# VH-VL binders against Adventurous-gliding motility protein Z (aglZ), part 5

Target 1, 119 residues: Adventurous-gliding motility protein Z (aglZ), of Myxococcus xanthus (q1d823r4to122)
Amino acid sequence: RVLIVESEHDFALSMATVLKGAGYQTALAETAADAQRELEKRRPDLVVLRAELKDQSGFVLCGNIKKGKWGQNLKVLLLSSESGVDGLAQHRQTPQAADGYLAIPFEMGELAALSHGIV

## First folded at step 4 (VH-VL)

Design ta33 (from t2 with heavy chain Y57W; framework fv_trastuzumab)
Fold by ESMFold2-Fast, scan of step 4:
Structure ta33 (fold): chain C 119 residues (1-119), chain A 123 residues (1-123), chain B 107 residues (1-107)
Amino acid sequence: as target 1 above (119 residues)
Amino acid sequence: EVQLVESGGGLVQPGGSLRLSCAASGFTFSSYYIHWVRQAPGKGLEWVARIYPSGGWTRYADSVKGRFTISADTSKNTAYLQMNSLRAEDTAVYYCARVGYKSGWYPGYFDYWGQGTLVTVSS
Amino acid sequence: DIQMTQSPSSLSASVGDRVTITCRASQSISSYVAWYQQKPGKAPKLLIYAASSLQSGVPSRFSGSRSGTDFTLTISSLQPEDFATYYCQQSYSTPYTFGQGTKVEIK
């Protein structure tokens, strides 16, 4: 089961289609608040999390997941269009590090491969 | 009015170097993947390399990795392919092409191609 | 690497014929397949993207379809300007890979 947290509807649908084709069940959330509500209802195996959300930073949500009640049992793949390679490399070195990172834009097969490797 | 124009092709000796340019106009250059695709005389298409110009990610075909370097200058709207240690097998028309995508940030398809520039590696 | 196996390598056809060209991907690639037409001395031209979407300005006689890892390009009624080489291509993962091409020749 994968929760996709992404405010760009077409991008979210493209990711969902690829992951469903790879054998995952998917759910979508458009905001960090929606993601938190979805996590409370049914915990996924993986959260695919956009850093640039409308209501708060995905880096902050990632930190809350890793420090909080979900801990390392909930995997996070973090996507960013603004941080670039250097910004993502810095986040990888923190205690709040995600389990995987992708800079936007990326090929969809890399999303599928990294998701499989994490889960 | 999207345009891609290649330049820099020519005749070079094996082991030599050549730099190709791809001048882009009519779109936001920094926001699109730019790829190099080559075609040996009478043969099919072979993907070479790609770059996302705004400081993104580069990828190379195994046949050129370590010898070719793709780069971009966003102030000039130009992508480059630096080709070192050239071999006879690198002889081809080199095209630059833009990857078009719909809203949603995924790469899609080569919607615009340059006219190509011929590279001949021969003694 | 993802292999795209294209068939046939060539075919001879007459104006008005229905022509079908097939590509098979070596693994699941969703619908990340495009089809291109190339005429001698020219750059390739995009015909179909996302397996079945017709590019703007391309005649409606061209169509694409997908069944699992099998992809087809169909020309419903071949015209004189359609004699060319056709290539399929996947963009699911790097390296991007092309089929070996199908030359459509005058019978």
Scores: ipSAE 0.350, ipTM 0.816, lowest interface PAE 3.1, mean pLDDT 89

Design ta34 (from t2 with heavy chain I34M; framework fv_trastuzumab)
Fold by ESMFold2-Fast, scan of step 4:
Structure ta34 (fold): chain C 119 residues (1-119), chain A 123 residues (1-123), chain B 107 residues (1-107)
Amino acid sequence: as target 1 above (119 residues)
Amino acid sequence: EVQLVESGGGLVQPGGSLRLSCAASGFTFSSYYMHWVRQAPGKGLEWVARIYPSGGYTRYADSVKGRFTISADTSKNTAYLQMNSLRAEDTAVYYCARVGYKSGWYPGYFDYWGQGTLVTVSS
Amino acid sequence: DIQMTQSPSSLSASVGDRVTITCRASQSISSYVAWYQQKPGKAPKLLIYAASSLQSGVPSRFSGSRSGTDFTLTISSLQPEDFATYYCQQSYSTPYTFGQGTKVEIK
């Protein structure tokens, strides 16, 4: 099961379509608040999380997930357009590191491959 | 409006080196994946390498790993392909091509191509 | 790597004919297929992306379709300028791979 947290509707649907084609069940959330409701409703195996959300930083939500707020060992694949490859490499060195990173823009096949490697 | 212009091709002996350039204009260079695709005489298309210029993020075809290096200079809006240890099988027209962009992701299709530059590896 | 098997390798057709070219992907790639036209001595030109989306400026006689991992390029009424080689490409993941090409020749 994968929860996709992304405010751009067509981008979120494209990611969901790719992951469904790869054999995953998907759920969508447009905001950090919606994502938290989904995490409480049904715990996913992976959260595909946009750093640039409308209501809150995805980096903050990633930190809360990695601190175990919704249980231990919940995997995070963090997506960022503003941090770029170098910024994401820096975040990988922190205690709140995600399990995977993709700099936006990326190929949909990269999303599928990294999701498989994490789960 | 969008233009890609290759240069640097020529005749080189096996084991030699060449550096190809791809000058880009008419779009925000640093926001797109830049690719090299080659075509041997009378043969089909083969993807060679890609770079995301802003991040230097690179990938290569297995046939060229360790021999070719892709790079980009965002101040010049130019992508490069440094080709070392050239072999006869590297003989091809080399095209620079841009991947079309959709808001959050690259769909992997080449919407604009340069004219190509011929590389001949022969003794 | 994802293999793209293109057929036929060549075909002969007359102006006004309906021409169909097919590609099969070795694995699921959703609709991430593009089609290109290449004329002798020229760079490839994008015709179709996302399996069925027509590139701006491309004549409406060109169309693409998908059925599972099978993809089709159709030219509804072949024109003199359409005699060329056509390539499919999986646009799903790097390394990108192309079909072997289909040469459309005059009969």
Scores: ipSAE 0.285, ipTM 0.772, lowest interface PAE 3.5, mean pLDDT 89

Design ta4 (from t2 with light chain S91H; framework fv_trastuzumab)
Fold by ESMFold2-Fast, scan of step 4:
Structure ta4 (fold): chain C 119 residues (1-119), chain A 123 residues (1-123), chain B 107 residues (1-107)
Amino acid sequence: as target 1 above (119 residues)
Amino acid sequence: EVQLVESGGGLVQPGGSLRLSCAASGFTFSSYYIHWVRQAPGKGLEWVARIYPSGGYTRYADSVKGRFTISADTSKNTAYLQMNSLRAEDTAVYYCARVGYKSGWYPGYFDYWGQGTLVTVSS
Amino acid sequence: DIQMTQSPSSLSASVGDRVTITCRASQSISSYVAWYQQKPGKAPKLLIYAASSLQSGVPSRFSGSRSGTDFTLTISSLQPEDFATYYCQQHYSTPYTFGQGTKVEIK
């Protein structure tokens, strides 16, 4: 099960289509608040999380997930358009680091390969 | 309107170096991936390298990794391919190509191509 | 790397014929296949992307389809200007890979 947290609808659908084709069940959330509701509903194996959400930073949500009840049992793949490769490398050095990172834009095959590697 | 113009091709001996240029105009250069794709005489297409000029994100084909370096100068709207340790197998027409894109993801298809520049590696 | 196997290597057809070219991916790549036309001495031109999306300005006689990891380019009624070599390409992930090409000759 993969939860995709992404505010741009066409991008979210493209990611969902690729991941479904790779054998995952997917759910979509457009905001951090929607993501939190989906997480309470059922625990996914992976959260694909956009850093630039309209209601809250995805970096903050990532930290909350890693500190919370899901902890290391819930994998996070963090996507960012504003934080380049160097910015994402810095976040990887923090105690609330994600399990994987992709700078936007990326190829959909990279998303599928990384998702497989971290679940 | 959209144009990509290659230059820098020519004859070079094995082990030599050449630098190719791709001058872009008619679009926001920094917002598009720029690729090099080559074609040996009478053969098919082979992807070589790509760069995203704003972020400096680069990828290379295994056949050229460690020998070729792709770079971009956003102030000049120009991408470069520095080719070192050239081999006879590098003989090809080298095309500069732009990737179109859709919101949030990198589609990877080439919507505009330059005219190509011939590189011949021969003794 | 993802391998793209294209068939046939060449074909001869008459004006008005329906022509099909096939391409097989070595693994699942969703619908991320593009098709290009290349005329002698010219750079390739994009015809189809995302397996079935027609590039603007390309004649409607060109179409693309997908079945699993098999992709087809169809020319519904071959015209004299369609003499060319056609290439498929996966645009799923780097390194990008092309089929070996299909030469279409008009007789």
Scores: ipSAE 0.048, ipTM 0.703, lowest interface PAE 5.2, mean pLDDT 87

Design ta5 (from t2 with light chain S91Y; framework fv_trastuzumab)
Fold by ESMFold2-Fast, scan of step 4:
Structure ta5 (fold): chain C 119 residues (1-119), chain A 123 residues (1-123), chain B 107 residues (1-107)
Amino acid sequence: as target 1 above (119 residues)
Amino acid sequence: EVQLVESGGGLVQPGGSLRLSCAASGFTFSSYYIHWVRQAPGKGLEWVARIYPSGGYTRYADSVKGRFTISADTSKNTAYLQMNSLRAEDTAVYYCARVGYKSGWYPGYFDYWGQGTLVTVSS
Amino acid sequence: DIQMTQSPSSLSASVGDRVTITCRASQSISSYVAWYQQKPGKAPKLLIYAASSLQSGVPSRFSGSRSGTDFTLTISSLQPEDFATYYCQQYYSTPYTFGQGTKVEIK
């Protein structure tokens, strides 16, 4: 099961299609608030999380997940359009680190490969 | 309206260097992947490298990794391919090509191509 | 790397014929396949993207389809200007890879 947290509808659908093709069940959330509701309702194995969300930073949501009850058991793949490769490499060194990182834009096969590697 | 124009090809001896340029116009250069694809005389197409100009995200084919460097200057709307340690096997027409969609939705198909520039590694 | 195996390497056809070219991916790549036409001395031209989407300005006699990891380009009624080499390409993952090409020649 993968929860995809992404406000751009076409991008979210492209990611869901690729992950379904790789054998995952997918759910979509448009905001951090919707994502938290989905997490409380049904725990996924992986959260694909956009850093740039309308209501809250995905970096903040990642930190909350990692400090919470699921920290080592719930995997997070963090996507960012603003941080670039170097910015994401820096976040990897923090206590709030995600399990994987992708700078936007990326090829869809990178999403599938990283998701398989961390789940 | 969209145009890609390559330049910088020529004849060079093995072990030499060349820098190719791809001048882009008619679109927001920084928002699209730019690729180099080559074709040896009478042969098929081979992907070489790509860059996303605003993010600096690069990828290379294994055959050129460590020898070629792709870069972009967003102030000039130009992508470059610096080719070092050239081999006879690098002889090809080099095309610059633009990805059709930006931002990850349908990246990687080439909707516009330049005319190509010939690189000959010989002597 | 993802291998794209294209067949046939060449074919001979007459104006008005239906022509089919096939491309097989070595692994699942969803619909991330494009088809290009190349004429001698020219850059390739995009015909089809996302396996079945016709590029703007390309004649409707060209179509693409997908069945699993098998992809087909069809020209429903070959015209004189269609004698060219055709390439498939996957853009699911880097390195992007092309089929070896199919030359469509006059019979």
Scores: ipSAE 0.114, ipTM 0.756, lowest interface PAE 4.7, mean pLDDT 88

Design ta7 (from t2 with light chain T94Y; framework fv_trastuzumab)
Fold by ESMFold2-Fast, scan of step 4:
Structure ta7 (fold): chain C 119 residues (1-119), chain A 123 residues (1-123), chain B 107 residues (1-107)
Amino acid sequence: as target 1 above (119 residues)
Amino acid sequence: EVQLVESGGGLVQPGGSLRLSCAASGFTFSSYYIHWVRQAPGKGLEWVARIYPSGGYTRYADSVKGRFTISADTSKNTAYLQMNSLRAEDTAVYYCARVGYKSGWYPGYFDYWGQGTLVTVSS
Amino acid sequence: DIQMTQSPSSLSASVGDRVTITCRASQSISSYVAWYQQKPGKAPKLLIYAASSLQSGVPSRFSGSRSGTDFTLTISSLQPEDFATYYCQQSYSYPYTFGQGTKVEIK
């Protein structure tokens, strides 16, 4: 089960379509607040999380997930359009590190492959 | 109008080097993936390398890894392909191409191509 | 690498004929396929992206479709200016790969 947290609706649908094709069940959230509500209702195996959300940084939400109730049991794949490869490599060195990273834009096959590798 | 213009091709001996340039105009260069695609005489299209200029994120075809380096200068709106240790099989027309964007992030379709620049590797 | 197998390698048809070119992916790639037209001595031109979306400025006689891992480019009524080589391409994963091309000759 994968939760996709992405405010750009068409991008979220594209990711959901690819992941469904790879055998995952998907749910969508458009904001960090929506994502937190979904996490409280039902734990996914993976959160695909946009760093640039409307209401809060996805980096902050990633940190909250890693410090919180779910910890190691909930995998996070961080997507960013603003941080670039070097910025994401730096975040990987922090205590709030995600399990995977993709710089936007990326090919959808990379999303599927990384999702498989970290779940 | 959107334009991509390649330059830097020519005749070079095996083991030599060339740097190709792709000058972009008419769009926000830093916001689009820029790719190099080549075509050997009488053959089909082969993907070579790409860069996202804003982040410097690069990918290469296995056939050129370790020999070719793609780079970009956002102040000049120009992408480069540095080609080292050239081989006869690198002989091709090299095209610079831009990845178009569509709702839903359908990257990987080349909506604009340059005219191409011919690289001939022979002695 | 994902292989794109294109067929036929060449064909000839009369003006007004319906022409179909097929491309098969070696694995599931969703709809991440584009089609290009290349005329002799020129750069390729985008016709179709996302398997079935027509690029702006391209005549409506061109269309694309998908069935599983099979992709088809159709020219509903061939015109003299459609003489060209056509290529399919996948962008699902790196390396991006192209079909070997289909040369369309008008009779």
Scores: ipSAE 0.041, ipTM 0.702, lowest interface PAE 5.5, mean pLDDT 87

Design ta8 (from t2 with light chain T94W; framework fv_trastuzumab)
Fold by ESMFold2-Fast, scan of step 4:
Structure ta8 (fold): chain C 119 residues (1-119), chain A 123 residues (1-123), chain B 107 residues (1-107)
Amino acid sequence: as target 1 above (119 residues)
Amino acid sequence: EVQLVESGGGLVQPGGSLRLSCAASGFTFSSYYIHWVRQAPGKGLEWVARIYPSGGYTRYADSVKGRFTISADTSKNTAYLQMNSLRAEDTAVYYCARVGYKSGWYPGYFDYWGQGTLVTVSS
Amino acid sequence: DIQMTQSPSSLSASVGDRVTITCRASQSISSYVAWYQQKPGKAPKLLIYAASSLQSGVPSRFSGSRSGTDFTLTISSLQPEDFATYYCQQSYSWPYTFGQGTKVEIK
């Protein structure tokens, strides 16, 4: 039920372990392209989405989800190491806003709590 | 060698203020959470506050919120704890400690501690 | 806040004894538990992180384990330098919280 889009392998596994422990089914994607393929195959309830991906911005993928066919039942939790507090606050004010935000680094319990609150 | 060295402790009257410093060396200061943890005489450990220097992310224990301010100066590799409106129950040894993480992975353990600095709030 | 309930508060043991200290989290925290040793007048020292990983330089007689929300620190054969107070700590969520401590003293 949760797709995790994150290129750092150990970080992605840590997030998956925490979310599985919280009762979610998880799938991993390393790139925006892989994430889009996974979304076409199976719609998750939540996408945990890194803003800093190798192939394109997670902000762009978030916008595609919000404007596109994935609709209102697909939630997005956006993670960023580079945008800082001010950058994430700005994105929250746009029509392409995610459903939740976490600045990296964060404690894993915050990921679980926000995921639960969103879905 | 990773080192954290605290300074600034001392005796202060109730309602007074103190500023503690935590000088860091031997690692990339801006890339690690720096925490303050205190221990009242003969008691256990209590988390006080933390800062992520490059992001400016701060968190405080409810017992100190509104009275204490954590800050960091990355040019000096130093974290500070400004303590205002001090109370007798703030009497403790104050430790600064580093929390390790790797590229967004956050293991959340205190791998290095300073020696501590004693703060005594007494009339 | 996540409560860490540590037991026992103190114990008396002899050199060579197997010592176990337990810590229970009030909710699921995965393996985000560390154990620290503190000697009088000194800062705490990290022994175990991620519930069961031994910190570099720590003797192999120390080990940690997890069963659900229960965490255990074991000292397989107590040495004279191991008489100290031990603390568990969770880092799953802020605020970070510690157990109340277990004093291991000479029998």
Scores: ipSAE 0.344, ipTM 0.804, lowest interface PAE 3.3, mean pLDDT 88

Design ta9 (from t2 with light chain S93N; framework fv_trastuzumab)
Fold by ESMFold2-Fast, scan of step 4:
Structure ta9 (fold): chain C 119 residues (1-119), chain A 123 residues (1-123), chain B 107 residues (1-107)
Amino acid sequence: as target 1 above (119 residues)
Amino acid sequence: EVQLVESGGGLVQPGGSLRLSCAASGFTFSSYYIHWVRQAPGKGLEWVARIYPSGGYTRYADSVKGRFTISADTSKNTAYLQMNSLRAEDTAVYYCARVGYKSGWYPGYFDYWGQGTLVTVSS
Amino acid sequence: DIQMTQSPSSLSASVGDRVTITCRASQSISSYVAWYQQKPGKAPKLLIYAASSLQSGVPSRFSGSRSGTDFTLTISSLQPEDFATYYCQQSYNTPYTFGQGTKVEIK
């Protein structure tokens, strides 16, 4: 099961279509608040999380997930359009590190491959 | 008006080097992937390399890895392909092409192409 | 790498004919397929993207479709200017790969 947290609806649907084709069940959330509601409803295996959300930084939500009740059992793939390669490498070295990172834009096959690698 | 213009092609001996340029105008250069695609005489299309100019993210075809280097100068809106250790099989028309995309992702289609520049590697 | 197998390699057709060209991907690539037309001495021109979306300015006689890993380009009523070579391309992953091309020739 994958939860996709992304405010750009067409992008979220494209990611969901790719991941469904790769064998995953998907759910969508547009905001950090909606994502937290989905997490309370049912734990996914992977959260695909946009860093740039309307209501809260995805980096902050990632930290909350990693420090929360599911900890290391819930995997996070962080997507960012504003952080460069170096910025994402720095976050990877923190206690709030995600399990994978993708700089936007990317090829959809890379999303599928990284999702496989961290689940 | 979106435009891509290649230059730098020519005749070179095997083992030689050549630098191709792709001058871009009419769009936000730093925010689009720029690709090089080549076509040998009478043959099909072959993807060579790509760069995301603002991030410097590069990928290469296995046939050119270690010999070709793609780069971009965002202040000049120009992408480059430095070709070293050239071989006869590198003879081709080299096209610069832009990938159209939406916010946050791209479907990878080449919506604009340059006119191409011919590279001939022969003795 | 993802392989795109295009068929036929060439075909002969008359003006007014329905022409069909097929590409098969070696693995699932969703709808990340584009089709290009190339005339001698010219750069390729985008016709179809995302398997079935018609590029602006391209005549409506061109259409694309997907069935699993099979992709089809159709020209419903061939015109004189459509005699060209056609290529499919996947952008699901790098390296991007093209079909071998289909030359549409005068019958």
Scores: ipSAE 0.183, ipTM 0.765, lowest interface PAE 4.2, mean pLDDT 88

